# Ledger of designs, part 396: VH-VL binders against o27280

Target 1, 266 residues: o27280
Amino acid sequence: MDSMNVPEVLEIKRIVEESESVKTFIFSWDFRREVRPGQFVMVWDFRDEKPMSVSLIDPVRSEIGISIRRVGEFTDRVHGLSEGDLLGIRGPYGRGFELMGRDILLVGGGIGMAPLAALADEATARGMRVDALVAARTADELLFLDRLEAAGVNISTCTDDGSCGFKGFAHERLLTLEENHDMAAVCGPEPMMFQVMRILDERDVPAQLSLERYMKCAVGICGQCCLDDTGFRVCAEGPVFWSQELSRVREFGRYRRDPAGRRVPW
Short names: E, the ipSAE of ESMFold2; O, the ipSAE of OpenDDE; V2, 0.75 times the mean of E and O plus 0.25 times the DockQ between their complexes.

## First folded at step 16 (VH-VL)

Design cb2 (framework fv_cemiplimab; at its last look DockQ between E and O 0.93; V2 from the best seeds 0.87)
Fold by ESMFold2, look of step 16:
Structure cb2 (fold): chain C 266 residues (1-266), chain A 118 residues (1-118), chain B 107 residues (1-107)
Amino acid sequence: as target 1 above (266 residues)
Amino acid sequence: EVQLLESGGVLVQPGGSLRLSCAASGFTFSDYGMTWVRQAPGKGLEWVSSISGSGEWIYFADSVKGRFTISRDNSKNTLYLQMNSLKGEDTAVYYCTRGDYSYPFDYWGQGTLVTVSS
Amino acid sequence: DIQMTQSPSSLSASVGDSITITCRASRKISNYLNWYQQKPGKAPNLLIYEASELQSGVPSRFSGSGSGTDFTLTIRTLQPEDFATYYCQQTLSTPYTFGPGTVVDFR
């Protein structure tokens, strides 16, 4: 939380239904405040506040997009809003993805494709070759396929139930892919990211992974987003970490902490 | 002391069903993923299925996918393996072990024998 | 699936010998490799994880080495309780395949 500021109250300009459970909310944005793929904002519905990754960065239209999956009371309320309704936004916060080399692999699970879609736009604009492995439980939950295709991204899909593409998990599909990449960017369920990171480590592919943790202040003061052993704050030193940083984090892939500080397994 | 105690192994007919249980003690059960590993008579070890601490992340060997389900009751510190459509190839000692994708299999039960015979 | 092989399939040794068991993966698995010991009629026991890390309570005469595709378990100064079958297991990805085992018997 900005100590001197209330969140900026913004009007929802447009709502895109990405799937049955995911909507993208688009807002006007003053790009004097820079936004990088992988950064997040705190979204306030006037009752509660949650971190959400930026999925669209459009300087031409002066807009940002925030993709939100309906999973609980807060997101249920936000999904019930209409164009013209108001939300509070503060940020952006955190460290975004850094692009390097010519060839990038994106590995996204479910809503984790949201920040990667923003990264794909930046990577293709820089002339990089972009491969994406898009994972979900079912075909209907594969996100941003048309957008990625239009951007020139080479897409592989996998679904847990086999309804589209490879039947299985992202790490299992990744193991069967033979292409070498200069870097990877990974975002999705943490068990998926843990298993994907192991394969990328074996292949000597530098990887950046985006973590999600409970956040209160978002500016590094309250300690709610700290990772065990290292003291890394997800809101300040992350949410995007290099795989070498995460290799020192005991909790990665194994557990998280709830608001009361209790360990919760994945 | 970590203890894992399997039960439920019996003789069953091909096509039959059976539920195995594994009672856990001596550690915080919900903090750990759990795994079933089997060993056919005179053969090596075969991974069967793993389940994460919360129960949300579940993995199966291809040989059992669609026929077996794995579950856990964290309030009772118990792991389950429901085996359906049993085949002769499923004859094995079934071990309960602590671990999953994120942990090595560091503690094992003594196993329960399942025999599938016509 | 990642195939695991072990060599030798069987060996005979005496108390006090030093022995080496090798394990090979069908593709690179970095150090994502565990070793287990199993005595007849008993459950396996974890000896080594991450190719070289000794599990708590395992005697220091056991050591593991290797990375990539080729791995070695070494038992120095073999003791009577070390006559068993030894399995390697890859943990890079599902399915978590085991090697076929190496039987270490009395000579």
Scores: ipSAE 0.785, ipTM 0.902, lowest interface PAE 1.2, mean pLDDT 91
Fold by OpenDDE, look of step 16:
Structure cb2 (fold): chain C 266 residues (1-266), chain A 118 residues (1-118), chain B 107 residues (1-107)
Amino acid sequence: as target 1 above (266 residues)
Amino acid sequence: EVQLLESGGVLVQPGGSLRLSCAASGFTFSDYGMTWVRQAPGKGLEWVSSISGSGEWIYFADSVKGRFTISRDNSKNTLYLQMNSLKGEDTAVYYCTRGDYSYPFDYWGQGTLVTVSS
Amino acid sequence: DIQMTQSPSSLSASVGDSITITCRASRKISNYLNWYQQKPGKAPNLLIYEASELQSGVPSRFSGSGSGTDFTLTIRTLQPEDFATYYCQQTLSTPYTFGPGTVVDFR
């Protein structure tokens, strides 16, 4: 408990360029501190702090990876860093994914594939059959394909513009796939997750979904990541939720709150 | 009271273009996704396009993909449908309705008639 | 695409009657189904959402039931204003598809 709430200054061991807008930063990690796919860490660049999902968990190499998409000032600064530079890392936080059954379906959109890539590694290591539906706007935004393939994951791709795989959205592609999974893990834009969840519900496939919200403290104190009606804190009760839990969350797929607490539509 | 008012429906030649508008009032426009549904004369209802509250998530029926564009101006509480390369089969009453993937279509405008004919 | 069908295509009834309209989906859609009412020359009105939830302002004589592929709209004690065309709609996935409609007219 004492160590998880204090940022540890870590050296960037390696940087992997996943796409034009996404980089994975790899750090040495002491695995006496347990980390699970679906959990997040707070990344501190000594000016600002942002929550980021863990996308790589490698106990053999004693490494973790954090995939970051370039979307604003903070991420711009981080993307400007080089191997050997320093970042503050505290965590991990939140509830991660739970694996069950033998066959698992992963549905990811864009950077949402980050935690799912880590989950895929664990699932395959356990001898599970893993199918992954990887969605993005364009082919060049599809993430972790080589990594997933190397792990033995059966990949189906979906792009909005049809530049790779199925032309259309993830929920549309999912509707065309067979119904033979014991569980599903979903992460991506909420409009995607909302519609994917309905299909999984119809198929009676237990589903876990990872949410993203504005997060300040990461320890369930500030309330910035509270979900309407339920009072669920994304940082404490989440970010991974079961579909049954999200069915009670009115705002899911409909709106989010900005740093000022104002409702912002998807 | 929620109100939706469509406009812009006229007679146009095949291959022509037309832009429909839908003025919304009585609710916070940006909080809701919006949808266009059309109905050919004497026929049933056909979903055409939906757009999320922010405008970032857009969906189209295959029959209009590449030809129609949906957009919205939340500052003006207005929904638009730009129709290009119009065909005879596009002839219909076009309804503006509140709702998208996350809400049922709970309020509808009176509709505006688009006629595509030589 | 998910195909929707309705039965009957039309029916005649009298005021005070109880009528039932059925809707069938080409695949299971859980409870993701809406019912709409449309009168001639007017826009559709939402009656039921999620197969059985009554829309606010809709009379309680309207009810919806069903799950999976088969759904039913029931109108108890039919009123003069209930003579119209009724449509079902699936909301499981895009493209959203409507049934062909059922015309309820005077006997």
Scores: ipSAE 0.927, ipTM 0.960, lowest interface PAE 0.5, mean pLDDT 96
ESMFold2 (binder alone), look of step 16: mean pLDDT 93; pTM 0.947
ESMFold2, look of step 17: ipSAE 0.777; ipTM 0.897
ESMFold2 (binder alone), look of step 17: mean pLDDT 93; pTM 0.945
OpenDDE, look of step 17: ipSAE 0.927; ipTM 0.959

Design ib1 (framework fv_acasunlimab; at its last look DockQ between E and O 0.82; V2 from the best seeds 0.83)
Fold by ESMFold2, look of step 16:
Structure ib1 (fold): chain C 266 residues (1-266), chain A 118 residues (1-118), chain B 108 residues (1-108)
Amino acid sequence: as target 1 above (266 residues)
Amino acid sequence: EVQLLEPGGGLVQPGGSLRLSCEASGFTFSKYWMSWVRQAPGKGLEWVSTISTGGRSTFYADSVRGRFTISRDSSKNTLFLQMSSLRAEDTAVYYCAKWYIGRAFDIWGQGTLVTVSS
Amino acid sequence: SYVLTQPPSVSVAPGQTARITCGGNKIGSESVHWYQQKPGQAPVLVVYYDSYRPSGLPERFSGSNSGNTATLTISRVEAGDEADYYCQVYDESSDHYVFGGGTKLTVL
């Protein structure tokens, strides 16, 4: 990590409008600081600081991209920024996805496709066959389809309302797919990830899943990102976990925690 | 509880062939990638080969590629290594090993000695 | 291909701390795993993901990894810790497992 672990102030180089509600902010990045798909950064807008997924890792152009969905006050302010404006970035943090094998299945829901898009780029660059199941509520919320197609990813889509691809949930679409894979990577709403994980386990496909929990320090010392049954810290031992690690976690897929640490239902 | 047993091994001549087996028990064999790792006498550990779940993908160290074939039979919970065109430098104890989180190996067999000598 | 370098031997007195190093280019960006092998026995995983200890292993075993060096640390060394120790990574570019050459720990 950086000296003193303080945000580095970076200029927004480019903004990509991924959807009505999602923008990717691209920064120049010195890759002496290694970044892996599945790691996250803390984004500081000089008022507040939030964890965000890295969606683009491009050592050739010396760029990273951070995809941000507009969901509240912080993200509304960031979405109001323009190219040339400044943001603080600290990180990267956490365990990224680990690649193994010749083919991989990606299952992403909504903004969860952000870290998987970065993983898809790395996997295709390494010569892996990449299949992606991209899920959203509506067709207009399916993320990164053109980018995935350009990278040579085989895409299946799934929308709750049926406006594009399979009508229904990602795990329901997965049941209709006949392909097997050497491994899988999953990121999205936790209820979706739980159902997908169960199917992949039944099919004997090793899977890694990226979790979101409340984060404060991002380096594993405050304890706010801990999982109930394991003591795992999402910011340090995760956010990416193997499904075998998560099968021992009672809270996974069952409930979430608010900023005060109280259990709340999904 | 968990066990990997490598029956087989023995003495073969250069250019000969031998098939190693590794029988798994105490865990769900089909859920894990499996590997062979060897250790020449007085030497360190050397990875030999890996097979994915279901056998979809196989990987080999450069020193054995084209001569060794890894396979698995989920109905028998058994991992195999078919070795051919054997050389003196293939002399080693051969271990089977089970994939573990982080791409480690948590369960190893006791190993079986393969000696390639005239 | 990726290379891991270990010292061939380390000697420590009983009750002291042993440190076994594993050198590799940017190894701090890899997940490093450690194995103990006693004479005539199969290797046993003692540390994974740089610093995690498998259940059933003494708390005296720990690990760290940064920069170009990963380190296995054995606190309050006992005679039973005398063994060969190997570090290991997975090289994603080749899908190869890579082991270090091994370090013989001698308890004086």
Scores: ipSAE 0.745, ipTM 0.884, lowest interface PAE 1.4, mean pLDDT 88
Fold by OpenDDE, look of step 16:
Structure ib1 (fold): chain C 266 residues (1-266), chain A 118 residues (1-118), chain B 108 residues (1-108)
Amino acid sequence: as target 1 above (266 residues)
Amino acid sequence: EVQLLEPGGGLVQPGGSLRLSCEASGFTFSKYWMSWVRQAPGKGLEWVSTISTGGRSTFYADSVRGRFTISRDSSKNTLFLQMSSLRAEDTAVYYCAKWYIGRAFDIWGQGTLVTVSS
Amino acid sequence: SYVLTQPPSVSVAPGQTARITCGGNKIGSESVHWYQQKPGQAPVLVVYYDSYRPSGLPERFSGSNSGNTATLTISRVEAGDEADYYCQVYDESSDHYVFGGGTKLTVL
């Protein structure tokens, strides 16, 4: 309760360079504060604050990891930090993934693999069979492959340029895979998720999808992450949604709102 | 109209077998996990079994594991519960239930009474 | 096995607010669902994910979950609300769906 809304200043324990543009920052974590794959934390660099998904949950080492893609001023500053430097972390927030069944499919694109990597760890630890479709624009942007492999995940890759695995998009690769699963978890570019969701629906595979929206408060108050027609708040009702929920969201896969509340296409 | 119909209940002797069925209509049956929940006379609800959409995975309460088998036929929109080695404590109204989200059940059948007695 | 504890009965006068509790050692970290069951009828989902209402349910029904207790709140209780109410969670450690013992709500 007390740790939910007040940032805790934490020391960066170590940094893992996942790719040219993605780093994982690892922190000591008190697991009396429960955290689930799919949940996010607010990261504060004492100037600005941004929501980031948890990509590593390690109760044995008492650590969590946050994977951050370099995309703007805030993330540029964070990427300039070193081990031993400090960040403010508050949370976790939002609805995480729910694991159902014994055979699960993960479909991730780019940094979207962050929460799915954490989910993969949990699923494999629980003895589930995990298939992961990992998508990126190029081979050097594919994330967490070694980690997933080490966890016993069956990996399929696809790249836009064909530099690794299937040449094409995630939904195109998915169409070439015939096996069904008990459930699927999806995270990545929203257009990708939209297409993947359609395929999974046609195959009668229950799916959870993690959305990304502009979030300011993280506690369902400011409304900046509200989804049209439904009133769903990504920070409160999400960021993980069931496909049945997203089917009601008109903007899903089509547009999002910028910080000013204007519609911007994907 | 969305509904689940459960025929197949009845009186059976201890040690006997019985097969319940649940026919779904009004929704796409194949897209949802399905479950059986039972209620002994004058008692509360007890989960019995769950099956995934494709039938790849099945789950059972400890009280029925090894004796009950859940299955489904998507072509017939039908859920089944094969009960064997029935005991007096298996006496209950058996409900089929549709998975919603978050492992809730949003649609229930009216239930069928299974009585295990000599 | 995981156990959810409900009071066996709750009584309320018409127009008043009924509160039905569901206790569990880790219920605050679980998603709780609630069902209404009238005599001779099948259960009906009235609250899911702690506080959300299915379509068609009146706003009089609400839910909350904190600490070790989930609560179903029925405001402006009507005679038609008289029923048994069950809380339910999923226990990931055992892969079991777990129901509370049920609460009989009597409208006086």
Scores: ipSAE 0.919, ipTM 0.950, lowest interface PAE 0.5, mean pLDDT 95
ESMFold2 (binder alone), look of step 16: mean pLDDT 92; pTM 0.943

Design ib2 (framework fv_acasunlimab; at its last look DockQ between E and O 0.77; V2 from the best seeds 0.82)
Fold by ESMFold2, look of step 16:
Structure ib2 (fold): chain C 266 residues (1-266), chain A 118 residues (1-118), chain B 108 residues (1-108)
Amino acid sequence: as target 1 above (266 residues)
Amino acid sequence: EVQLLEPGGGLVQPGGSLRLSCEASGFTFSKYWMSWVRQAPGKGLEWVSTISTGGRSTFYADSVRGRFTISRDSSKNTLFLQMSSLRAEDTAVYYCAKWFIGRAFDIWGQGTLVTVSS
Amino acid sequence: SYVLTQPPSVSVAPGQTARITCGGNKIGSESVHWYQQKPGQAPVLVVYYDSERPSGLPERFSGSNSGNTATLTISRVEAGDEADYYCQVYDESDDHYVFGGGTKLTVL
């Protein structure tokens, strides 16, 4: 598709403040370009371009939502925009989550809950039972709780500081939760995802995990989103991988890459 | 060596019953969804049934729902298909198949023939 | 459930390229998998996720999926490629596996 390679300039229809640091930007969307939970778009502010996860997929209202955490100059500029302002959007790109079974566990850390919120909507619409473990550093950073509850999702929470729910890490909370799920989907800080993946593997729960890597092209050309050992490009073969694919990747959960491609510790 | 072996099969009269088994080796059986897929002589592949890890969920093709029951025993690395109220249309080679990423099948047994005739 | 349509037969000369199609409504939005089955043998996975090749399969096997058609491509066809080929998707609405009707590839 030619339109996938060239940004479409879209008007911000609505802005939802999800937390002090996270906003969801909602756009009208032509669903001839199908969007699946776990896919991403490249957001262009006419100066720089960054990958962002889709958090809302609403074909009935012809809308998508893109949730963006303020973490640097690009996201600061985007957070300063108002309804009616313009952004360029390319995509969607990547492999989304695949659903199977009657029961799914979602484990989301911080902004990683964004693609999982979209997945929860799809799973509940298909009649699946959905359990979600929503993790953050503090209570104020727990995302999408009201939306998940309204969708009929069974929510467990944990916070690093104990201000809401279980005090501790997502993988520690998992040890106290029901083990019986047909599948799981995980997105969040990579060290969290590694620990969660190991628990799910021990429980024989098939899992899909969404990875973030530094990206530039979004179509697999530049190679900046590559994983060690497999040659997988997060933008082309991912960002969603089955745990079986990631178990063959030595760097997963151990280190990350800076913009120059050098290994750095988490 | 990764293997799926379907001992059994045989000739059964219409309305009869038969239980198929599939013995797995060379991989951790409990980690994978398992399926039965059949093929009538000279015909194409037809999915029959699927069971999730641990046996939590089961799924059936419309043509067999209510007559067939899939089950598994992870302590014996064995998948089962209990077939009841058999019809001539159920005559086929029955394969067991192992789930593969993307909801495909990567390992298939060599199949066992079930013949339903009077 | 979802319906997949394959041509019943495709013929190709050795050394040529075979293309086997699998039709479905918006199949380009599905993950399509392909199996080879030789007479008297179990199916073998040859392509998954539309275009990925399992380990041990020759590079001659490839796939694509767009719009309403997925295609298995076998370049430099050999006599040993003569087989039945099946496409498959997973229907998330009812957790059914769906196979196409199969295509017999005849070489020469």
Scores: ipSAE 0.768, ipTM 0.895, lowest interface PAE 1.2, mean pLDDT 88
Fold by OpenDDE, look of step 16:
Structure ib2 (fold): chain C 266 residues (1-266), chain A 118 residues (1-118), chain B 108 residues (1-108)
Amino acid sequence: as target 1 above (266 residues)
Amino acid sequence: EVQLLEPGGGLVQPGGSLRLSCEASGFTFSKYWMSWVRQAPGKGLEWVSTISTGGRSTFYADSVRGRFTISRDSSKNTLFLQMSSLRAEDTAVYYCAKWFIGRAFDIWGQGTLVTVSS
Amino acid sequence: SYVLTQPPSVSVAPGQTARITCGGNKIGSESVHWYQQKPGQAPVLVVYYDSERPSGLPERFSGSNSGNTATLTISRVEAGDEADYYCQVYDESDDHYVFGGGTKLTVL
């Protein structure tokens, strides 16, 4: 049987500081275990376990990267680690992005750019044209710009405060862009994704969106990440969904479930 | 009712040309990738060609590349397959198919028979 | 080219369970879709993404994927289930849709 559900203790090979609040932890990876952009792994610091998106997939160097934003106790501990320290990694899990066509639009907000950065690498490696709209609250929160540029991605930026690029939200910037694409991949704050999805639908651009939910088991058993009405499990049927699927999800863009199962508005 | 209608099939001589059409109704045609899939008599399904929503990208099976051209007209809700340099092995029922998700096809036309024979 | 292998035929008695397999080297990493085709008719999607069922399809139809083999399972088989069944994947290496050879399901 596949041992994908057993945490593997891995040494942090290197750490990249992406921003003040985001670090990428890089691990050696055996690529006999396939991993795709959009999939996630469970990161275990021997006290707690959290799902994290894969942000780097490098078969040449036999490495993967996991980008983690500092947001709480678990991530505080992880951010305190150094190269050479150990973490438990199990996975990958979930449905990743599917690349369609030759022209792709990526729309990412904040840490949502993590899986999209990996997707960008794959798309460009395949010779696809990639446009990326990178959004953040402020300029210093914009992620992976140098990496994307180096990959040949055409980048547009927007910031809430106007400190870099377009002043405003991602969906507002998107409205100013006239070019259509074969498909789009979206990841970020759910309200952002909701608005972006609406615009893409109006433009007849097929879209995939990566959702973030509280995930405990990662294997579709505990039900903590179930979406209302549909019964979709974000860890099993997602986290990447097609817009057609999300159109059936009432809670999308409106609320999520907290660890206690209560509705929490975005 | 969601449906795809495929006129244009018929008998053609080897080396000849034929244009198939597929008219969509009951759904927003412009929002979906479209494909052609064919089936030779008594044989299995074979993918032929796919076109993106805006027609920006087209894909072809090796067996038809350079001879077939897929196109679409959103104003007419119509998918086309221009076939040229037809061969006997191109004889098949040709289906137009609607992209669903994950590269599956959820709606199929009734199919139109193309016979290439002397 | 990527090849999907199906048994040419499967026979089952009414009320029994039919299992149709689809083999391929990358099936474990690819999403498999299944189509039903009755004589003289167009194919109908019956399973997508390995195990998802389209709206309107009975729960008797299910799919699974393990290792290099995908399986379409039809429980409580009815006479009306007699048809050809095709598995299908997308090969990203060459941007081709790939169909299996098809399996004829006979209801005895």
Scores: ipSAE 0.915, ipTM 0.948, lowest interface PAE 0.5, mean pLDDT 95
ESMFold2 (binder alone), look of step 16: mean pLDDT 92; pTM 0.944

